# VH-VL binders against Large ribosomal subunit protein uL6 (rpl6), part 5

Target 1, 180 residues: Large ribosomal subunit protein uL6 (rpl6), of Picrophilus torridus (q6l1b1)
Amino acid sequence: MIKWTEQAEIKLPDDVQATMENNELKIKGKLGEASRIFRDNYVKAYIEGSSVKIATSKNNKYTKGIVGTWYSETKLLIEGVTKGFEYHMKIDFTHFPMRVSVRGDKLIVENFLGEKSPRSAKIVDGCKVSVKGDRITINGIDKRKIGETAANIERATYIRHFDARVFQDGIFLLKGEVNE

## First folded at step 21 (VH-VL; from J7 with heavy chain E104D)

Design L2
Fold by OpenDDE, fold request of step 24:
Structure L2 (fold): chain C 180 residues (1-180), chain A 121 residues (1-121), chain B 112 residues (1-112)
Amino acid sequence: as target 1 above (180 residues)
Amino acid sequence: QVQLVQSGSELKKPGASVKVSCKASGYTFTDWAMNWVRQAPGQGLEWMGWINTYTGDPTYAQGFTGRFVFSLDTSVSTAYLQISSLKAEDTAVYYCARDSPGYDSDAFDYWGQGTLVTVSS
Amino acid sequence: DIVMTQSPDSLAVSLGERATINCKSSQSVLWSDDNKNYLAWYQQKPGQPPKLLIYWASTRESGVPDRFSGSGSGTDFTLTISSLQAEDVAVYYCQQYYDFYTFGQGTKLEIK
């Protein structure tokens, strides 16, 4: 029998519920439900009472890193479902005015550097994207998904074959914050 | 009793692919990662990387990226090493090895018998 | 990556005499959290997979004869065979498992 040793504990707020199924931690709060898969050979997360606990079957730098990551991620899940997250991005163009719009699960960027074909970025499920003027706002309860969405947008407007000193067009992340 | 049994020797031509298997028994397969070690003829041991047998996530050592792929079939407690676009320099004995269980050690206490892969024209 | 360097590359020792193999790591493999040296020694005989001899720098694996001992800390380690036996002819490898895994180049031990 493998010996598991508790390494970390995250206490759940009174208004937050946690469930573990198939190594997927689901955190439910007033703003919704967020989840993450927590699976590893040597690390496991489980719910005991009103706490999420993390245990290991090995004790080394590798497992320590994973424990730290899962600990942080769990806290983020809790923050997400209780407070939510909001990221802000800025649309910058010089000679070619970009037209940015949300269509379904994609952010569409038209006339990027005068390109005829529109560029697109996938909006990750659970994220809400809004465009107002030169600003893009990404809202959601899962910080990882919001970050991924922001990354998708930045990648979609990346300039590969031009000098960045001359061509500074793009959509850039300004700030990510937890809603109060 | 823990045992790691590997597939038989392989003779391949350059550019071909090979897939070596390592079947584990005597323990819960998904509880411990599986490591791969290469040993060229007359040379030392080289750690190639490991695969998380629970998640399926592989980690490759430097120099073993691209043509080397770790995979699993958990239903038969088997780990696989696939080498594509084989080169003569890939001629070696390949071992699978398991970490020691628990907190006692991270060293490799169980090894497969090794699989000789020969690449020649 | 942590580089492991053994010395010597080859060693000939008379039966019954002491054999000493050294291993140096490019950086310390002593973890401050548990104060353990993440260092192992293996024995490999021709046609066989390596066999674990020592782990945590100085702990003998089960079944390993008492004549085998490991010592050292930080970056310098030593494997000692107090009285060489005929069956000890093999290649010996040190291994760090502090940061993933790397092996020394090996030391071939023969009977003089």
Scores: ipSAE 0.654, ipTM 0.869, lowest interface PAE 0.9, mean pLDDT 94
Fold by ESMFold2, fold request of step 24:
Structure L2 (fold): chain C 180 residues (1-180), chain A 121 residues (1-121), chain B 112 residues (1-112)
Amino acid sequence: as target 1 above (180 residues)
Amino acid sequence: QVQLVQSGSELKKPGASVKVSCKASGYTFTDWAMNWVRQAPGQGLEWMGWINTYTGDPTYAQGFTGRFVFSLDTSVSTAYLQISSLKAEDTAVYYCARDSPGYDSDAFDYWGQGTLVTVSS
Amino acid sequence: DIVMTQSPDSLAVSLGERATINCKSSQSVLWSDDNKNYLAWYQQKPGQPPKLLIYWASTRESGVPDRFSGSGSGTDFTLTISSLQAEDVAVYYCQQYYDFYTFGQGTKLEIK
């Protein structure tokens, strides 16, 4: 028998429910449900009572790193389903007013640096994007998904054919503007 | 009883590829990582890396990123080492190895018999 | 990586005499949480895979003769064979398993 030694515990708040199936931790709260797969040869996560616990069968620098990562990811799942995450982005231009809109699962950017063809960015499922003035707000319960949506939007306005030192137009993430 | 049985010796020309297998038995294959260790002729043991048998994610030691690829077939409890674009310096015995954490030690107490790969023109 | 350095590179010892092999690590392999030294010794005879002799620096693997012993802590470790037998002719490797794995370069043990 493999002997598992508990290394970390995350107490679940009363307003979330957690299940573990096929090494997938699913956490449900008032804002919805989010999940993460926790698989390793030497580290496991499980639910015991009102806690998520992380145990190891082997201690070394590798497993200690995984315990830390899974601890943080579990905390993020809980935060996401209780409070949610919010990213803010800013639309910057000098001469060509950028027109930004949401159409279906895409954010559309028109008139970027005067370009005739629109640019687009995919909005990852589970994210809500709104545009007001020169600001874009991305909301969701999964921090990875809102981050991916923000990255898609930044990449859609990368300057590839102009000298970026002269043209600083684009859509940029405002660091540190998250829910709470 | 835990056993690691490797494929037979290989004689290859430079530029070819080789795929060494390591078939595990006597335990749940996905419970422990599979390690690969190289030993060139007259030289010592060198840990090449391991593969997480649960996720399939490899980790390569310094100097073993590129031409060396670890893979799995969990349906037959087998790990593979593939070496592409073989060079004479790849001539070595290649071992698979496993530890026993949670029982005895975190050291390698189970070794395959080794697979000699010879690269010569 | 944690570098493991063995000394000597080769050693010739008369039958029945004591053989001593040293291993030094570039960093401590004593894990503070469990107070164990993550250090192993292996024996490898020609044409064979390595065989685990000692783990946790001083714990003998099952079936290993009691003439083999390990000692040391932190960065300095010793394998001792108290009365050399003909069957002990081999190459001996130390290994750390604190941060992944690193082997020493080996010590060839011969009968004088």
Scores: ipSAE 0.449, ipTM 0.765, lowest interface PAE 2.6, mean pLDDT 89
Fold by OpenDDE, look of step 21:
Structure L2 (fold): chain C 180 residues (1-180), chain A 121 residues (1-121), chain B 112 residues (1-112)
Amino acid sequence: as target 1 above (180 residues)
Amino acid sequence: QVQLVQSGSELKKPGASVKVSCKASGYTFTDWAMNWVRQAPGQGLEWMGWINTYTGDPTYAQGFTGRFVFSLDTSVSTAYLQISSLKAEDTAVYYCARDSPGYDSDAFDYWGQGTLVTVSS
Amino acid sequence: DIVMTQSPDSLAVSLGERATINCKSSQSVLWSDDNKNYLAWYQQKPGQPPKLLIYWASTRESGVPDRFSGSGSGTDFTLTISSLQAEDVAVYYCQQYYDFYTFGQGTKLEIK
């Protein structure tokens, strides 16, 4: 039998609930529910009382890294469902004014570098995207989903055939913050 | 008794693909990571990477990305190494090796018998 | 990447005599958190897979004869066979598992 040793503990706030199902940690708070898959050969997460605990069957650099990651991720889940996150992006264009709009679950970018076909970025479920002027805001309770959305937007405006040093058109992440 | 049994020797032509299997027994397959090690004829041991048998996530060492693919069939406690676009330089014995069990070591305590892959025109 | 360098590349020792193999790492494999050296030694005989001899630089694997011993810390390690036996003819490898895995180039041990 494998010996598991507790390595970390995250206490849950009073208004936050946690469940573990099929190695998926689900955290529920006033703003909603967020989740993360925590599965590894040598590291496991589990709920005990009002705490999320992380244990290892080996103690080395690898497992320490995983424990740290899961610890941080768990805190982010809690923070997300209690406070929420907001990412800020900036729309930059030079010669061709791009038109950016939200349509359903996609951010649509028209006239990018004068292209006739619009570019699109998938808005990940749970994220709310708004466009005002040259600014885009991404709101949500799952930081990874927000990050993924931001990444999708950046990828959608990636320049393949032009010198990026000359053509600095695109949508770029400025900052991410926790809502107060 | 812990055992790692690998598939038999392979003779392939350049550009072909090969898939080596490593069947584990005597322990819970998904509890311990599986490593792959290459040894060219008359040469030393080269760590190729490992696969997390619980998550299925592979990690490849530098120089073993692209043409090398680690995979699993947990239902039969088997790890696989696939090499595509084989080159003469891929001629080697390939070993699977398990991480040492317990709290205190990542050393390889059990090894497969090795699989010779010969690439020749 | 951590580079492991063994010395010598080959060694001939008389039966009953001491055999010493050195291994040097390009950076320390001593982890400050647990104060352990992430270093292992393997024995490989012709036509066989490697066999684990020593881990944590100085701990013998189960079933390994006590004539085998490992020593050293940080970047310099040594495998010692106190009294060489005929069955000890093999290639020996050091391995770091501090940062992923890297093997030394191997040392061929023969009977003089």
Scores: ipSAE 0.258, ipTM 0.725, lowest interface PAE 2.3, mean pLDDT 92
Fold by OpenDDE, look of step 22:
Structure L2 (fold): chain C 180 residues (1-180), chain A 121 residues (1-121), chain B 112 residues (1-112)
Amino acid sequence: as target 1 above (180 residues)
Amino acid sequence: QVQLVQSGSELKKPGASVKVSCKASGYTFTDWAMNWVRQAPGQGLEWMGWINTYTGDPTYAQGFTGRFVFSLDTSVSTAYLQISSLKAEDTAVYYCARDSPGYDSDAFDYWGQGTLVTVSS
Amino acid sequence: DIVMTQSPDSLAVSLGERATINCKSSQSVLWSDDNKNYLAWYQQKPGQPPKLLIYWASTRESGVPDRFSGSGSGTDFTLTISSLQAEDVAVYYCQQYYDFYTFGQGTKLEIK
């Protein structure tokens, strides 16, 4: 029988619920539910009482790293469902005025560098994107999904076959913050 | 008792592919990572990498990326090493080796008997 | 990558005499968190896979004769066979498992 040793504990706030199914930790709070898959040979996460616990069957640098990662990610899940996250992006253009709008689950970028065909970025499920002037905000409860959405937007406005030092057009991430 | 049984010797031509199997028994396969070690004729031991038998995630040592692929069939407690685009220098005995269980050690406590792969024109 | 260097490459020792093999790591394999040396020794006989002898630098694997001992810490390690037996003829390898895995080049031990 494998000997598991507890390595970390994350206490859940009173208004937060946690469930574990098929190695997927689900955290539910007032803002919604977020989840992360935690699976490894030597590391496991489980719920005991009002805490998420992380245990290992081996004690080495590898497992220590994983424990730290899962610890941080669990705290982010809790923070997301209780407070939420907001990312800020900036729209920059020089000679060709860029038109940015949200349509369904996509951010549409028109007239990028004078291109006739619009560019688009996938908005990941659970993220809300808004455009106001030269600013874009991404809101959600899952930091990973918000990050992915931001990355999609940046990739959609990536300049190919041009010198990036000359052409500075694009949409760029400014900062991410936790909502109050 | 714990046993690691590997597939038989292989003779291949340059450019071909080979797939070596390592069947584990006597313990829960998905609880412990599996390592692969190469030993060229008359040479020392070279760690090639390991595969997380629970997640299926492989980690390759430097020099063993690209042509080397670790895979699993957990239903039969078997780890696989596939080598593509074989070269003469790939001629070696390949071992699978289990991580030692628990907190006792990360050393390799059980080894397969080895599989000789010969690459010759 | 941590490089493991053994010395000597080959060694001939008379039966009943002491055999000493050294292993040096390019960086310390002592982990501060548990104060253990992540160093193992293996024995390999012709046509056979390696056999684990010592782990944590000085702990004998189950079934290993007490004539085998490991010592050292940090970067310098030694495998000692107090009284060489005929069955001890083999190639011996040190291995670090502090940062991934690397083996020494091996030491061939023969009877003088």
Scores: ipSAE 0.604, ipTM 0.848, lowest interface PAE 1.1, mean pLDDT 94

Design L2
Fold by ESMFold2, fold request of step 24:
Structure L2 (fold): chain C 180 residues (1-180), chain A 121 residues (1-121), chain B 112 residues (1-112)
Amino acid sequence: as target 1 above (180 residues)
Amino acid sequence: QVQLVQSGSELKKPGASVKVSCKASGYTFTDWAMNWVRQAPGQGLEWMGWINTYTGDPTYAQGFTGRFVFSLDTSVSTAYLQISSLKAEDTAVYYCARDSPGYDSDAFDYWGQGTLVTVSS
Amino acid sequence: DIVMTQSPDSLAVSLGERATINCKSSQSVLWSDDNKNYLAWYQQKPGQPPKLLIYWASTRESGVPDRFSGSGSGTDFTLTISSLQAEDVAVYYCQQYYDFYTFGQGTKLEIK
């Protein structure tokens, strides 16, 4: 019988519901559901009362790091399903006006560097993408998924056969910026 | 009863590869990480790193981030150490070892019998 | 990495006499939350894997004779064999398990 010692506690707000099955924490709120898998030999997460608790069977710098990470990820799940997350991206071009649109589960980029074949980026399930002018907004409840969608969009406009110092066109994530 | 049984000794030429196995029995394999420890002839013990037996994620000590690969086959409760591009300096006994935090001791209380890897021209 | 330094590198002790091996860590291995020293001692005889003797600086592993004891705190630790037996001839290693794992370089114990 392994002894587990509590190291952290995250109080659940009244407006969320949490479940833990097969090491997967699911948090449900007004905006939907988000989840994370919390697996380790020496660290576990579980629900007790109105809290998510994180315990260790061994204390060291490795397990302390995991406790910190899982604590932060749990807080992000709660924030996502109650308030949501929003990323902003900027469409930049010099000579070839890009035409950017959303079609189904893809963001389509036409005329990137004059190319005749469109480029596309997968919009991860659970993300909503809108395009207005030279800005793209990605909304979602799971910060990891909106980050993945943003990365897909950035990769869709990577310059492979041209010197990037000559052609700086692309779609780029804006740090800490919101639409006007 | 807990046992860690390693594969037999190996004689290799420089540039070859070797894969050492460590089969665990007598406990739930995913309860504790598996560690690898090197001991060159006449030298002390050197922790090489460990593998998380729940996730399969390895962690390597400094100096072991290149040619050394930890892996698992959880269906047979076995951990593996693979060493590529063998050098004469890799001649050593390689141990697998386990601690027992939350159950017994937090130090390495179970060791495999060791696997001698000899690298010579 | 936390560096573990043992002293002496070797020592010779008469049967029945006291043997003392020191271990110093480059930083404290005392965990403030549980007030334990994350320090272990191992014995290794030729052709054998190491055997755990002591953990948490002073707790003997099951089956280890009472003549083995550990002491110290923070950065300075000692393994003591109160009455040396012939079977105690071995190499002894200290090990920290506070920040991953590191071993001391070893101390060879011989009969004088």
Scores: ipSAE 0.450, ipTM 0.753, lowest interface PAE 2.4, mean pLDDT 89
Fold by OpenDDE, look of step 23:
Structure L2 (fold): chain C 180 residues (1-180), chain A 121 residues (1-121), chain B 112 residues (1-112)
Amino acid sequence: as target 1 above (180 residues)
Amino acid sequence: QVQLVQSGSELKKPGASVKVSCKASGYTFTDWAMNWVRQAPGQGLEWMGWINTYTGDPTYAQGFTGRFVFSLDTSVSTAYLQISSLKAEDTAVYYCARDSPGYDSDAFDYWGQGTLVTVSS
Amino acid sequence: DIVMTQSPDSLAVSLGERATINCKSSQSVLWSDDNKNYLAWYQQKPGQPPKLLIYWASTRESGVPDRFSGSGSGTDFTLTISSLQAEDVAVYYCQQYYDFYTFGQGTKLEIK
């Protein structure tokens, strides 16, 4: 039988609920529910009382890293469902004015470098994107999904074989913050 | 007792594919990672990578990406190594090796008997 | 990528005499968290898979004769056979498992 040793503990706030099913940690708070899959040969997460605990069956750099990651991710899940996250992006163009708009689950970029065909970025489920002037804001409770959305937006305005030092047209991430 | 039993020798032509199996017994297969090691004739041991037997996630060593694929069938406690687009230089004995259990070590405590893969025209 | 270098490449020793194999790592394999050397030694006889002899640089695997011993720390390690036996003819490999896995090139041990 494998000996599991507790390595970390995350205490849940009173207004937060956690469940573990099929190695998926689900955290529910006032803003909604977020989840993460936690699976590994040597690391497991489980709920005991009002805490999420992480245990290992090996003690090495690998498991130490995983424990740290899962610990941080669990903290982020809690923070997300209690406070939420907001990312800020900037629209930059030089000669060709870009028109950026949200259409359903897509961010549409028109007239990028004068292109006739619009570019699009997928807005990940659970993220809300708004455009105001030269600024884009991404709101949500799952930091990973927000990050993925931001990445999609950046990729949508990326051009291969163009020197970014010369051609600065695009949409770029400025900062991410936790909502109050 | 712990045993790793590999599939038999293979003779293939260049450009073909081969799939080597490693069946584990005597312990819970999904509790410990499985490693693959290559040994060319008269040469030393080369670690190819490992596969997380619980998640199915493979990790490949440098030089063993692209044509090499680790996979699992957990229902029969078996790990697989597939090599595509075989080359003459792929001629070698391929070993599966279990990661040591518990906190004792991360060394390879049990090995398969090895599978000779010969690639020749 | 940690490189493991063994010396010598081949060694001939008389029966009953001491055999010494050295292994050097390109960087330290001593982990500060547990103060252990992530270094193993394997024995491979002709036509057989490798057999684990030593782990944590100096701990013998179960069933390994007392004449086998491992020593060293950091980047320099040594496998010693105090009194060579006929059944000890094999190729020996050191292995680091500090950062993924890397083997030495092997040392062929023969009877003189």
Scores: ipSAE 0.635, ipTM 0.859, lowest interface PAE 1.0, mean pLDDT 94
Fold by ESMFold2, look of step 22:
Structure L2 (fold): chain C 180 residues (1-180), chain A 121 residues (1-121), chain B 112 residues (1-112)
Amino acid sequence: as target 1 above (180 residues)
Amino acid sequence: QVQLVQSGSELKKPGASVKVSCKASGYTFTDWAMNWVRQAPGQGLEWMGWINTYTGDPTYAQGFTGRFVFSLDTSVSTAYLQISSLKAEDTAVYYCARDSPGYDSDAFDYWGQGTLVTVSS
Amino acid sequence: DIVMTQSPDSLAVSLGERATINCKSSQSVLWSDDNKNYLAWYQQKPGQPPKLLIYWASTRESGVPDRFSGSGSGTDFTLTISSLQAEDVAVYYCQQYYDFYTFGQGTKLEIK
C-alpha cells in the first residue's frame, strides 16, 4: 500500500454535511450544495469523522501548493453553502452603448463596438445574473462557478487587438465580494 | 515488476515531428506521474517535465513549453512525448522515468531504456 | 529553478582508492517540515539509463554496495566511493527533488 501522510484538516461546522465520491467533495448547507473535484497522483482528500482531510504520498513544493489550494477551496465551499457569494461587474463603453440582457442561461451583449451580431456569455449553472443600469450582479453559492461566469462575460467582450493608448470598451469585474 | 519500455530510435529531418512512446507495466499506470528526461550526446541529464497520469495534465520545465507535448493513452498504459518542428539541437536520447513515493523513494528509481532521436539534414 | 553544480567535471582515481564528488545546490533542499534533504545520486554507464544510488542525501538504494555513501545537508553534498572498483567507471549525477527536478551537469569517473 502507498503510504499517505496527513497534511491538513478542515473541521466541518455542525450545520454542513459532506460526502466524497469519485474524488468529488460535496458540501451541503442551508443555502444549498456545492462541490469540487480533488484529483491528483500524489494528493488526496477524504472525509474522516467530522473533518475533511488532505494527505500526500509525496512532499515537495508541488504537493504543498496543491494542499494549500485544496484547503482554501474546501473552506470556500463551506462558506458558500452557509453564507453565499456575490460579484459585481461594470458595463463600460465610450461610443456604442451596449445593450446587455439575460436570456435563459446566457448573458447577451448587443451593439458592442457597433457590431450587428450579438455576443453572448454562458451563465454557469447555479449562478443568478441580474443587469441593472451599467452594473451586473452575479450571485451563487459556489465561488468557482461565479468566477467562471464573470470570466465568460469578460471574454465575450474581449478585443483580440488592444492598444493601451485607446479607451477599452467591455464588461469588467469590479471586485469579488462575500455576502455577510 | 515495474517496466518502462520505449519505442525505437528515430532519424528525422529538421522541421519534421516525432512521437516517442513509453509503455508501462507491472503497476497501476494512474498511480504515479510520468517524467521525461533529455540527454543530448555527450551532455548531462535534463528534466523536461511530467504528465499527471490521473488527469492527463502536463507540466513542462522551463524551456520546454513550446514544441514539446506530453500525452497519454491510459487504455494501453502508455505515455507519449511529441516534438514538433524538429531542430538539430533536439538530437538526444529521451527517457521516461518514474518515482515510487509512498513505497520507496521520491527519486527516479524506474527508467525506460531511452529513445535516440537524431535530427540531421 | 534550483541549479545543481557538481565538482569536479572529471576525476581519475586509482583502483582501491577513495573517490569524492561534490554537489552544490543554489538553494537549500532541506525540507524543514520533515528534516530531509531532497537530494539523490545516480550512476550512468555508457548505453544505459541512469541508476539510482542514494536518496534523501545519505540513504543507499537496495542492492547498492556499501562502498557508496552520501553526506551533506542544505546546499552542500558529497558522494564518496570508499574503495574504487573497475565497475564503478561511470558518469555520476546529483539531483534535487525539492522543487520539481534538476540534475547536476555530471562528473565523469575514470580509473587512473
Scores: ipSAE 0.593, ipTM 0.831, lowest interface PAE 1.4, mean pLDDT 89
Fold by ESMFold2, look of step 23:
Structure L2 (fold): chain C 180 residues (1-180), chain A 121 residues (1-121), chain B 112 residues (1-112)
Amino acid sequence: as target 1 above (180 residues)
Amino acid sequence: QVQLVQSGSELKKPGASVKVSCKASGYTFTDWAMNWVRQAPGQGLEWMGWINTYTGDPTYAQGFTGRFVFSLDTSVSTAYLQISSLKAEDTAVYYCARDSPGYDSDAFDYWGQGTLVTVSS
Amino acid sequence: DIVMTQSPDSLAVSLGERATINCKSSQSVLWSDDNKNYLAWYQQKPGQPPKLLIYWASTRESGVPDRFSGSGSGTDFTLTISSLQAEDVAVYYCQQYYDFYTFGQGTKLEIK
């Protein structure tokens, strides 16, 4: 009846384990475990031998896009659990040196523009944040969680009521550094 | 035997809302996306969009973003089209339709009987 | 978006004569990976839902009479009825299914 045609294959490294249950691909490596749900009417992913394979029951612009996305997401899962991801941020100020520290699941920013009340940013579960000098490093196995943590930190120093041309202080993501 | 059975005709006043149902049988509902097609009186066919029946995510064609909402109840193999803030120009027959993928036919070979929605001026 | 344009808007043809309906897409619907034209033709009689006639530009759906044929490639397509019968009075639509779906505006076919 329905015919499925293989469109892509991702070979698994020897140092990872993969399982597929209820359309959820789980990949376990030395740094931990990560997963992604792959559900669609016309596209499926499955494990065969030492590979993750992606197949379609119809071909068009829609399914081709999904195959590409799932291929990339699988590659990111493997990279995350074997090598991990790392983002870098810069602490920038002119007159009020920011004191930045990690306390539990939060990054705390003190003395932002001289403010006495500290600002905070949630560190998403699964991310590790370290502060050294004017640099912040975010590490983790899940690229989305690292990105969310970086966004929380940038948002914590958002200047709403002042002209940014006068007050340029903040904490900013350095462009696209992964596994550096 | 694949069947798509739609709810009966509706007569509405401007500003009201309507919810058209499309009950599917004879296949696994979540294996195939469901499409909606509009046909105003004396006019041609207009693809409104589809809903992914596995994820519940709708995709709307250009011009159908806003007052038109696709939804599902997978427990009864039924797709829904809701139209809010009805206007006279919404008067049309609304069809649900499904393709038959598998590298033989990817066109719409299964259609509901249509649901006439009339919005009185 | 891929726009489908049919010609003519209406057509009157004598019984037993050939009817020809054209369809033009705003961009190619030929998929290079499988070399197929993602183009279908439908017949719609009054008060009924559309009925699939032709898919892949030239492949006849099961149960469709041999007098119906489709041709063309890329952007230019034709539906031909080789010998018009009384029951062929209908509105005919082309449809692309390359990038989601769009229909032509329809061609009304009548007996002259």
Scores: ipSAE 0.474, ipTM 0.778, lowest interface PAE 2.3, mean pLDDT 88

